# VHH binders against q924l1r178to360, part 26

Target 1, 183 residues: q924l1r178to360
Amino acid sequence: DFLDVYHGLRRRSHSEVITHLRRASTFVSHEKLRRQLTDLCTKVQSGTHPAAQDVLALRDCFSTYPLGFSQLQASQMRALSQAMLLTPYLPPPLLRQRLKSHTTVIHQLDRALAKLGIGQLTAQEVKSACYLRGLNSTHIADDRCRAWLGEWLHISCSLKEPELSLLLHNVVLLSTNYLETRR
Below, E stands for the ipSAE of ESMFold2; O stands for the ipSAE of OpenDDE; V2 stands for 0.75 times the mean of E and O plus 0.25 times the DockQ between their complexes.

## First folded at step 21 (VHH; framework vhh_nb_b201)

Design k5 (at its last look DockQ between E and O 0.52; V2 from the best seeds 0.00; counts 0 for: pae E 7.1 > 2, SAP .72 > .668)
Fold by ESMFold2, look of step 21:
Structure k5 (fold): chain B 183 residues (1-183), chain A 122 residues (1-122)
Amino acid sequence: as target 1 above (183 residues)
Amino acid sequence: QVQLQESGGGLVQAGGSLRLSCAASGFTFSDYLMAWYRQAPGKEREFVAMIRSGGSTYYADSVKGRFTISRDNAKNTVYLQMNSLKPEDTAVYYCAKLYRFEGDRLEYFDVWGQGTQVTVSS
C-alpha cells in the first residue's frame, strides 16, 4: 500500500545518507572528530540507536566544511530529501534551499515545542511532530513517540543556526534504529 | 486542497495595533497546530507565535507581551492581535499549518498562506 512505499523510501534513504557521512569523514582533518563521525556511522549501520551526546559531538563538521549546507553534494541532498519525504527531483540549488528552509522551520518549532512541553501535546500532535522530523511514527505507541521527540528536542535545542546541517542529518541518525533497539 | 489566506495587514503608526486573520480550508482545522511567521525584506522568515489545538500558546521573545495568537475553530480562523507595534515589526506575515501524516503524501511540510504586509512607520 502507499504507507509501505513511504516506509521503504525512507529506509532506503537512511543507508545512503550514512554512506555519504562515512565518505565525508575522510575530509575531516581533526583526528578525534573524524573518529567520532566514523564511529557514529558504524554504530548506526550496525543497528544501534545513538546517544544525543554522540550526535552533538559532531557539530563542528556540520557548521562548514565538510558537511555544512553549502558543502553538501547533490547525491547527499537527494538522499536527505527522501528521508524527509520531500521530492529529490529538483536541481541542486533548489534542493539546498528547500532543505535549509525546512530545517530552519523545524528548529524554530522545536524551540517553541520545548518551551510548551511535550506533555501538553495531544497524541495526534506528537505523532505529527515525530513524522515531520523523520520518524515513521504511524505505528509507534504514544509514549515511545514522546520519548523520541524528547531526544530530538534535546539535540535540536542544543544547536545554533550555523550548525543546522547536523539537525538535518539527525532526521536519519535518530530515526534509523529507533524501534530495533527499543522493542 | 489545503488553503490559507491571510488578511488584516496595512500601514500603521508606531504604537498602534492591527489584527491579522488567516482563513483556512481543506483540512480539519481544529486538529492542527497553527503558527504565524514573518519575513522582513532581505531577512530569513522568522517564527512569531504558535497555538495548539487545545489553545496553549508560545511566542517569540521579540513579540511576547505585545502580540496574542488565538483561534476560532468554528470559523476555521487563526488570529494575531498585534499591539504596541514597532518599526521592527514591519514584515510580510504568514500563517502556517503543521502537516499531519495521511499516508499518501510525499510532501509533508506545512502549508503557508500568501502573506499579508504589515508596515509600521515612525
Scores: ipSAE 0.015, ipTM 0.326, lowest interface PAE 7.1, mean pLDDT 83
Fold by OpenDDE, look of step 21:
Structure k5 (fold): chain B 183 residues (1-183), chain A 122 residues (1-122)
Amino acid sequence: as target 1 above (183 residues)
Amino acid sequence: QVQLQESGGGLVQAGGSLRLSCAASGFTFSDYLMAWYRQAPGKEREFVAMIRSGGSTYYADSVKGRFTISRDNAKNTVYLQMNSLKPEDTAVYYCAKLYRFEGDRLEYFDVWGQGTQVTVSS
């Protein structure tokens, strides 16, 4: 299955992305955010699917150093690129631009989808949407895909432009431990 | 080999109209969601409109009621009719082929055209 192979490729970066997040947490100045980020990383690394509210609680953390879009380290951007099946072999400025552009496009589409309503989407559209956003939706039941997409859209539509780094990371945070994706 | 080519841009005065076209090739056009985006100088790329395979449409709030997206599957072309244009509509407009799930294959990546310049003067 081609899609499974592709997912396997991007899954290889998940651990690295989380590791980078944990490392970055040490540079977060706000104590509460630092703790929350660390806890989120621990949950994800322990196999727990994070709650949307826990993800959103970190929105400020992803707006400034070190996890704001403009402050992301090259290694993290490469890992995130791989998580999105984008080439990681670009200079850091281009990686940043590409990731930001890609995330922005997804964010805008998310708003459209939210307004349209997930219920208006076909099963294929839902699967496609989920896959694009990091979930291996290939063998997941439609209702579970829709639920996941709903969760994604909730997070995405809650975010502002300066916080889109969180959405970028969410492709890993929200997909790593989703129960139906485990094989 | 997927290709998109925008056309129809130009200079128009406020209140005027333009119709953009995007010629698509290299894929089964009728099966894919198509969209228009725009990018003004110094701003991020902005979603404008999309049209699904089934023909349903969605518009950004900023263009709703003024712009109309449509498609001609026989011509492999997506259109953007822009009415009541405003100076803030000035941007490069891009056509996009978005993702599609087909059986065991996903067209994962979006494809963009080169864009067409739209300038609306006061």
Scores: ipSAE 0.347, ipTM 0.715, lowest interface PAE 2.1, mean pLDDT 90
ESMFold2 (binder alone), look of step 21: mean pLDDT 82; pTM 0.835

Design k6 (at its last look DockQ between E and O 0.54; V2 from the best seeds 0.00; counts 0 for: pae E 6.2 > 2, SAP .781 > .668)
Fold by ESMFold2, look of step 21:
Structure k6 (fold): chain B 183 residues (1-183), chain A 122 residues (1-122)
Amino acid sequence: as target 1 above (183 residues)
Amino acid sequence: QVQLQESGGGLVQAGGSLRLSCAASGFTFSDYLMAWYRQAPGKEREFVAMITSGGRTYYADSVKGRFTISRDNAKNTVYLQMNSLKPEDTAVYYCAKIYRFEGDRLEYFDVWGQGTQVTVSS
């Protein structure tokens, strides 16, 4: 099944991205923020779905050093590209430009979707929107996809342009454990 | 295979009109949300307009009232009617659809083709 291959590629990229985030935490000088980033990485690695509040608390790490778009390393950009189902086989400057461009495009669409209302979308449109944003949505029930997209839109619409590296990483943070954290 | 092909661009004077088309094939067109984006040289791609499978539309503030997105499901085509064009509308215009399995095909998500150039002279 071709879909299973793509799900496998996406899952491998999730682990790589979380590993890079944990390593980046050593460069965060603010003690509380460093612990919050480390704790979030631990939650995701242990199978816990993060709360939107926990993700948004980290926005400053993703505005500039160490996790802003300009600061991402090549290996991080390759893993993030795979999570978005974009080819990782480009020179690093092109990877950076594509990731920034696609994240900006998604952010603009998110504002439009939030104003339109998720209820105006068909089940297939919701499933496709989730898939674009990192969720392996093919076998997820419509009501669960709508709940996930709502949480995604809440996070996305809370972020400003300089903070969009966090939205890019949210492709992994919000998707990795979605169904395994239903408790 | 899934294909999107933009057309209808050109050079027009400020205040003029153009109609862009996006011909789609290889998927059940009527089930999908379609969007237009644009990119001026040296700038990021920006959202222009979207249309749901049910025909609901949303527009960027910069084009609201001047541009109209529409679709023709019989022709698998999305249109962008652009009226009262301004020099700042100069850009390459792209249509977009989310790629996924269609039959036995699964490709990387990269919906950007060559686009169609719109140039508005003052």
Scores: ipSAE 0.043, ipTM 0.499, lowest interface PAE 6.2, mean pLDDT 84
Fold by OpenDDE, look of step 21:
Structure k6 (fold): chain B 183 residues (1-183), chain A 122 residues (1-122)
Amino acid sequence: as target 1 above (183 residues)
Amino acid sequence: QVQLQESGGGLVQAGGSLRLSCAASGFTFSDYLMAWYRQAPGKEREFVAMITSGGRTYYADSVKGRFTISRDNAKNTVYLQMNSLKPEDTAVYYCAKIYRFEGDRLEYFDVWGQGTQVTVSS
């Protein structure tokens, strides 16, 4: 399955993204956020699917140094690009611009989809939406895809523009350990 | 090769109307959600409207009630009818192809047209 192959390519970067997050946590000044980020990384690395509330709790962490969009390191941006099936072979400013643009577009679509309602989407549209957002939805049942998309949209629609780095990372955070994606 | 080409932009007076077209090629148009975005000078690109493969539509609050997105699958074209135009609608308007599974092939990369300039004078 071609889509599985592509997802495999994305998956190769997941560990790196999380590792980078863990490293970055050491530079988070706020103690509570630092612990929360570390805990989230531990959960994801242990195979646990994170709760939306745990992800959203980190929104402030992803709006400032070191994980704000403008503060992301080149290595992390490359890994995130791979997670998004985007070429990582760009200068850091261009990587940042492209990632920000892509994330912004997704965020705006998320708001639209949320307003439209997931129930208005066909099964194929849901799968496509999930896949775009990092989930290997190819072999996942429709109801599970819809549930995942709902979770994604909840997180996305809760975020403000300065926090969109979190949404970018959510491509990995929310897709890595989703039960039906384990193969 | 996926291509999008916008047209229909121009100069119009406030209260006037324009109809934008986006001609698509290189993919199974009918299977894709299509969207319009716009970017005004000095501003970020913003969502305007979308239409699903099933024909369901959604609009940004700023254009709701004034703009209508539609599609003609036979012509591989998505349209944006813009009525009651305002100066704040001045922007370059872009057509976007949204990601979709197509059989066993992945259409994962977003494609944008070159855009079409819409200028609304007061």
Scores: ipSAE 0.398, ipTM 0.751, lowest interface PAE 1.7, mean pLDDT 90
ESMFold2 (binder alone), look of step 21: mean pLDDT 82; pTM 0.827

## First folded at step 22 (VHH; framework vhh_nb_b201)

Design m2 (at its last look DockQ between E and O 0.57; V2 from the best seeds 0.00; counts 0 for: pae E 3.4 > 2, SAP .708 > .668)
Fold by ESMFold2, look of step 22:
Structure m2 (fold): chain B 183 residues (1-183), chain A 122 residues (1-122)
Amino acid sequence: as target 1 above (183 residues)
Amino acid sequence: QVQLQESGGGLVQAGGSLRLSCAASGFTFSDYLMAWYRQAPGKEREFVAMITSGGRTYYADSVKGRFTISRDNAKNTVYLQMNSLKPEDTAVYYCAKLFTFEGDRLTYMDVWGQGTQVTVSS
């Protein structure tokens, strides 16, 4: 089925993003942050769904060096684009601008959705919102999609504009192992 | 193909009003949340307002009380009524469909309509 093929390609891009994050950890000079980043990568690679607090603890790594928007390498940006189902076939400056613009649009919508309340959305709207944010939501029950979106909104609404590279990477961190068996 | 076409912009004096329209096609309009964003020169796009399929609305603080979003599902159209306009409302206004996948389709949803210019003079 073409849907299953697209979901598989998205999952492959998730693995590539996590590998880039693990490599980037070698450039984090602060020992505690480096250890927290490598531990999170290990949890996700081993099949564990991370807690919001584990993700948010890393915000400083994503504000500037080494994982801020301006610091992302071309291969990282291509993998992130694929995870978002955005074309990766642009020159790196355009990839960066498109990823930042897209993430900013989502972040602003997230604040609105949090204030409105997920309960005001239909099941189709919730499923679509999850899919936009990186979750392969088509085979996930509606109550599980609502729970996931709630976790996403908690993380998103805790982040400030300079920290949005973390929200972009959360597309992968929060989606990779949701409801899947630990490996 | 999903298409969004904005209209209704123009030049207006401060304190004036405009009504923007966004005609939608290529999807089941009534099932989905719709939003307006705007972009002033040299700035990033910013959220303005949203309306759910059930008619519930939310507004950015900068426009709350002055702008009203509405929808007409029979005409596949979302509206933005803008009252008490200020020079800081000057921007290109874009509507957005808030979903990226329907059925077994690839959802590269990077379509903002051409937008409609709103200019508020002092």
Scores: ipSAE 0.406, ipTM 0.761, lowest interface PAE 3.4, mean pLDDT 86
Fold by OpenDDE, look of step 22:
Structure m2 (fold): chain B 183 residues (1-183), chain A 122 residues (1-122)
Amino acid sequence: as target 1 above (183 residues)
Amino acid sequence: QVQLQESGGGLVQAGGSLRLSCAASGFTFSDYLMAWYRQAPGKEREFVAMITSGGRTYYADSVKGRFTISRDNAKNTVYLQMNSLKPEDTAVYYCAKLFTFEGDRLTYMDVWGQGTQVTVSS
């Protein structure tokens, strides 16, 4: 099962992505956001699946330094690229461009999917959509995939362009501890 | 290998019509949602329309009522009928498969076709 193999590859970067987030939190100027980011990292590292509202609460944190798209460190972009099964072996400007383009396309598609309704998708389409967004959906029941996709779409459709760094990180935040994702 | 080839673009006057085609190969076409995107000079690529494997469609607000996306699974082709074209529709139009693997990478951004140029004059 090649999908499981590939998921194994991107999972290798999950801990690194969270570690970078935790380190970045020390540079967040707003105390409330700093605490919220630290708490989210702690939850994810402890094996807890984060609530959508906890993720969305950090939208402002991901709009500016240090976690805004244009301010991401090269090491973080490499880790995120791996989490998305993209090559990490590119110069930082190209990594940034690729990640931004990829995230933007997903974001636009998310808006369309939300309007169309998940109920209009086949089980195969749902699994593919989830997998693309970081979830190892291969062996997850359809209803659970649909639920996860719903959470993703809720977050995605709530975000504005300046906040898309959060959506990029969400491929790790929302997939690390979801049911049956650690297989 | 997954391949997408767009065609049907050209120069047309405002109010005119064009029909774009995207020939797909290298995957089970009937199982996948397909989409059209476009990119104008100096602008970011934007979503235009999508059609699910079951034939459900959705359109960007800017093209709703004017464009129609359809598919022929027997021909592995997705279409974009564009009516009442406007100068602001000028762009390179791309067909998209939303999920694919290339080597050891998961992508869909890398599986874009070359695109087809649509130019709408005033």
Scores: ipSAE 0.859, ipTM 0.923, lowest interface PAE 0.5, mean pLDDT 92
ESMFold2 (binder alone), look of step 22: mean pLDDT 83; pTM 0.835

Design m3 (at its last look DockQ between E and O 0.66; V2 from the best seeds 0.00; counts 0 for: pae E 3.9 > 2, SAP .682 > .668)
Fold by OpenDDE, look of step 22:
Structure m3 (fold): chain B 183 residues (1-183), chain A 122 residues (1-122)
Amino acid sequence: as target 1 above (183 residues)
Amino acid sequence: QVQLQESGGGLVQAGGSLRLSCAASGFTFSDYLMAWYRQAPGKEREFVAMITSGGRTYYADSVKGRFTISRDNAKNTVYLQMNSLKPEDTAVYYCAKLYVFEGDRLTYMDVWGQGTQVTVSS
């Protein structure tokens, strides 16, 4: 049950993360990507669980300014750190390094899990995997957790290294409105 | 508190073998997937192998057929048998607990041991 408490803590940052994304959209040079990012933010803020294809459509947006790893603003990195239950009280260079390394490790693990197959994991392993990636899986049925993890892995395994900022943001995008996560 | 301690590294010639061990404590070892990562100088940390609580294994393509990951739940230890070692296998090897810790606080993948140095000479 302490997991619910911790999830409550990271949820406090979700709104801020999305707000930063919306603000960042104004600096996206490509009109199509700008609209897609704005639409995604609107969907998430309206309580809609985004489709994987809508998230992946923004991969290029997260590889360059303003949302690439190397261009993230300090306030956004603090919010994202909180979303990952990492300390936000670090200098920006250290925040960036930690977020990048953490996301990279998860990404590599995701590739392995995808190859292995979710079906090879126990229910507990699935729940843990989901929780690590932002979902409050504590009270979610196994089949729903597996489905969510499948969506996550699909997105993750589709991304290249320069696009991993998207995966970092996905801990909020994919978990905010998923069924039974608003407890 | 979660603790991971790697051992078994050393200097070996190409074609040689090493067996790494990772002693785990502070959590229910048998419930968690374990993994090995490695980091060469100037390079990013990379996935090597993983083993689920049920004993299912997966390997990076670069080590497949040469490395074997195993676990002994009675000893709270995960192993990495490395055969046919190559100079490109030179790195610090880290054991990883990859999932959320059950307890008073959460631990993520940022909990790493000191690692063990593996050096393969040509």
Scores: ipSAE 0.863, ipTM 0.926, lowest interface PAE 0.5, mean pLDDT 92
Fold by ESMFold2, look of step 22:
Structure m3 (fold): chain B 183 residues (1-183), chain A 122 residues (1-122)
Amino acid sequence: as target 1 above (183 residues)
Amino acid sequence: QVQLQESGGGLVQAGGSLRLSCAASGFTFSDYLMAWYRQAPGKEREFVAMITSGGRTYYADSVKGRFTISRDNAKNTVYLQMNSLKPEDTAVYYCAKLYVFEGDRLTYMDVWGQGTQVTVSS
């Protein structure tokens, strides 16, 4: 199945992104924030789906140093591009601009979707919205996709423009361990 | 294979009206949410309006009450009726289908069309 191939591509990039996040924790001077970032990385690597509060607690380290858009390394931007199913084969300044632009477009749509209400979307629209945001929704039941999208929108609508690097990484953080129900 | 083609832009005086069209092909148009974005010179692309497959709409505050999004599923077309236009509405307008999947067919959403220029003078 070609969809399973795309799922495999995303999973490979997920591991690389988490590795970059764990390495970045060594540059976080505030002890509580450093422990929160390290704990989140461990939770995701161990197969646990993180709570929205775990993600949102980290917003400060994604606003500027060490994980703001301007601070991301080329290899991390390539892995994030692959997780979003965008070509990673661009020079780093163009990767950065495209990731920022794409994340901004999603964030604006998220505000609109939250105001409209997920209940106004058909099952296909929900499935597509989840897929755009990093979830391999092809084998996930509609009610589970709606719950996931609700959690995504809660996180997204809590973030301000300078914090959008966290929303970009949420493509990986919220998607990596969400349980599939394939039959 | 997915194609979105915007048209209907032009030069108009403040207070005037324009209707933008976006012809869609390569996907099951009636199943998907459609949106309009715009980009003014030197600014980031911003959300304007969206319409669900079921016809429910949402508008940015800056255009609410002046713009109307609609769709004609028989013609695979989404429209943006723009009334009471202001100079700050000057921008390139883009329609969008924000998806990376349609059944057994995957499409990357990393390409924007040419858009259609709207210029409001006064």
Scores: ipSAE 0.339, ipTM 0.727, lowest interface PAE 3.9, mean pLDDT 85
ESMFold2 (binder alone), look of step 22: mean pLDDT 83; pTM 0.835

Design m4 (at its last fold request DockQ between E and O 0.67; V2 from the best seeds 0.00; counts 0 for: pae E 3.5 > 2, grease 24.5 > 24.2, SAP .707 > .668)
Fold by OpenDDE, look of step 22:
Structure m4 (fold): chain B 183 residues (1-183), chain A 122 residues (1-122)
Amino acid sequence: as target 1 above (183 residues)
Amino acid sequence: QVQLQESGGGLVQAGGSLRLSCAASGFTFSDYLMAWYRQAPGKEREFVAMITSGGRTYYADSVKGRFTISRDNAKNTVYLQMNSLKPEDTAVYYCAKLFVYEGDRLTYMDVWGQGTQVTVSS
């Protein structure tokens, strides 16, 4: 039940994260990517769970200005830190470093988990893995958790190091509207 | 409080062996996946090996066939047996865990121990 409380805390930042993404879209130079990012934000704000392919389509958008790791605005990094249940009260350079290192560690673990196979994990391990990645998995059925983790791993393992800002944002994108998460 | 303490590092010649240990406390050790990471000077931290609560293992390609990860739940300890060591294995080795929830406390993977230095000379 404490996990629900903590999830409530990180959910407070979800709207802000998406708002920042929408604002950032105005600075995306490529028209196609700008539209795709705007559409993704609209879907998430409308209560729709995004498709993995729609998320992955934005990989290039998150590798350069304005959404690359090195270009993220301080306010966005604070919101993302809160979404990850990390302290947002750090100077921007430290926020960036922490978010990058945390995302990198998760990404590397994702690659290992994908190779190992989700089927080799216990229900508790799956729930823990999902929660770490932004999903309130506490009261979600095992099969749904496994499915969500599969989607996450698919996205994660498709990303290159320069694109990991997308994975960081995915903690919000993939968890906001997933079934049984709006408690 | 969740704590991880690595040990067993040292200086060895190429081709030598070391056995690292990570003593865990502050959580139900047997319920969680454990992993080893390493970080060489000037390089980013990299995944080395993982072991699930059920004993399933996976290794990075760079250490596969040379390293063995194991665990003793009775001792709350995870091990990394390193054989056929190479100079490129030189790094600080860290023990890691997945998300842990005990009582009213959350702990993420970003809680690292001090690590243990492994130096392999040519």
Scores: ipSAE 0.879, ipTM 0.934, lowest interface PAE 0.5, mean pLDDT 92
Fold by ESMFold2, fold request of step 23:
Structure m4 (fold): chain B 183 residues (1-183), chain A 122 residues (1-122)
Amino acid sequence: as target 1 above (183 residues)
Amino acid sequence: QVQLQESGGGLVQAGGSLRLSCAASGFTFSDYLMAWYRQAPGKEREFVAMITSGGRTYYADSVKGRFTISRDNAKNTVYLQMNSLKPEDTAVYYCAKLFVYEGDRLTYMDVWGQGTQVTVSS
């Protein structure tokens, strides 16, 4: 019923977020970091699932300028809200606070989940955890959902609080090209 | 409509105990991991404890050994037993449903209660 609508909402938001990231790269003064960001955007737009090290290499861009929480533009925050299935229809200061709060809550839960072990979660809990984090997990096999969640937790637990804008963007980066198929 | 309602907060002296409750409605409670978070004034919410649908628990280091999370699926209720309370535990405590299945009607993905105030005096 509404499953295709939700998945469509996410897919459209993915493209918009990646476009914003590519445009933000022009404000990255460090040449190597700028190239790594544009290469990651190209990789994702071309249909490739990024490696965790590709994402983590960019943490400095997301700690402060130009992609830290305080630096995100309103249109970027609206697209990210849509990717999280949160309302984008708030004034920018409220969008920023909500995105930061939700990302912080997820980050703390991620560290707890990593310590507990994802093997302690039921298949439904794993699919729900993936869905919360941006993956359209309904038709993805349990073992692939567990693999994805493991990759997510690896990235999440490697990040410090000032770097959490990258975790927020990982909702898009890690989800866009993770193949969802039963056929 | 999904609702979470916390209760059981209050003012206690250091070393005292409180038991918080979180009544849940509007969803299949037994299917979801439940968590407690807390928020002191001027700070962001911080994780306190979680309990899986299967009953496995995990605690923040700051509360381990003093707090116990539990659930009663027949009553759709999560509890937080807080012993040996310290002034640093002073906060509004929130119950949260942090796992969402696909097909939600475009409500917010995670649901929070109104919170219950815990104040621990020296």
Scores: ipSAE 0.382, ipTM 0.737, lowest interface PAE 3.5, mean pLDDT 85
ESMFold2, look of step 22: ipSAE 0.333; ipTM 0.713
ESMFold2 (binder alone), look of step 22: mean pLDDT 83; pTM 0.838
ESMFold2, fold request of step 23: ipSAE 0.328, 0.274; ipTM 0.705, 0.669
ESMFold2 (binder alone), fold request of step 23: mean pLDDT 83, 83, 83; pTM 0.840, 0.834, 0.837
OpenDDE, fold request of step 23: ipSAE 0.872, 0.872, 0.870; ipTM 0.928, 0.928, 0.927

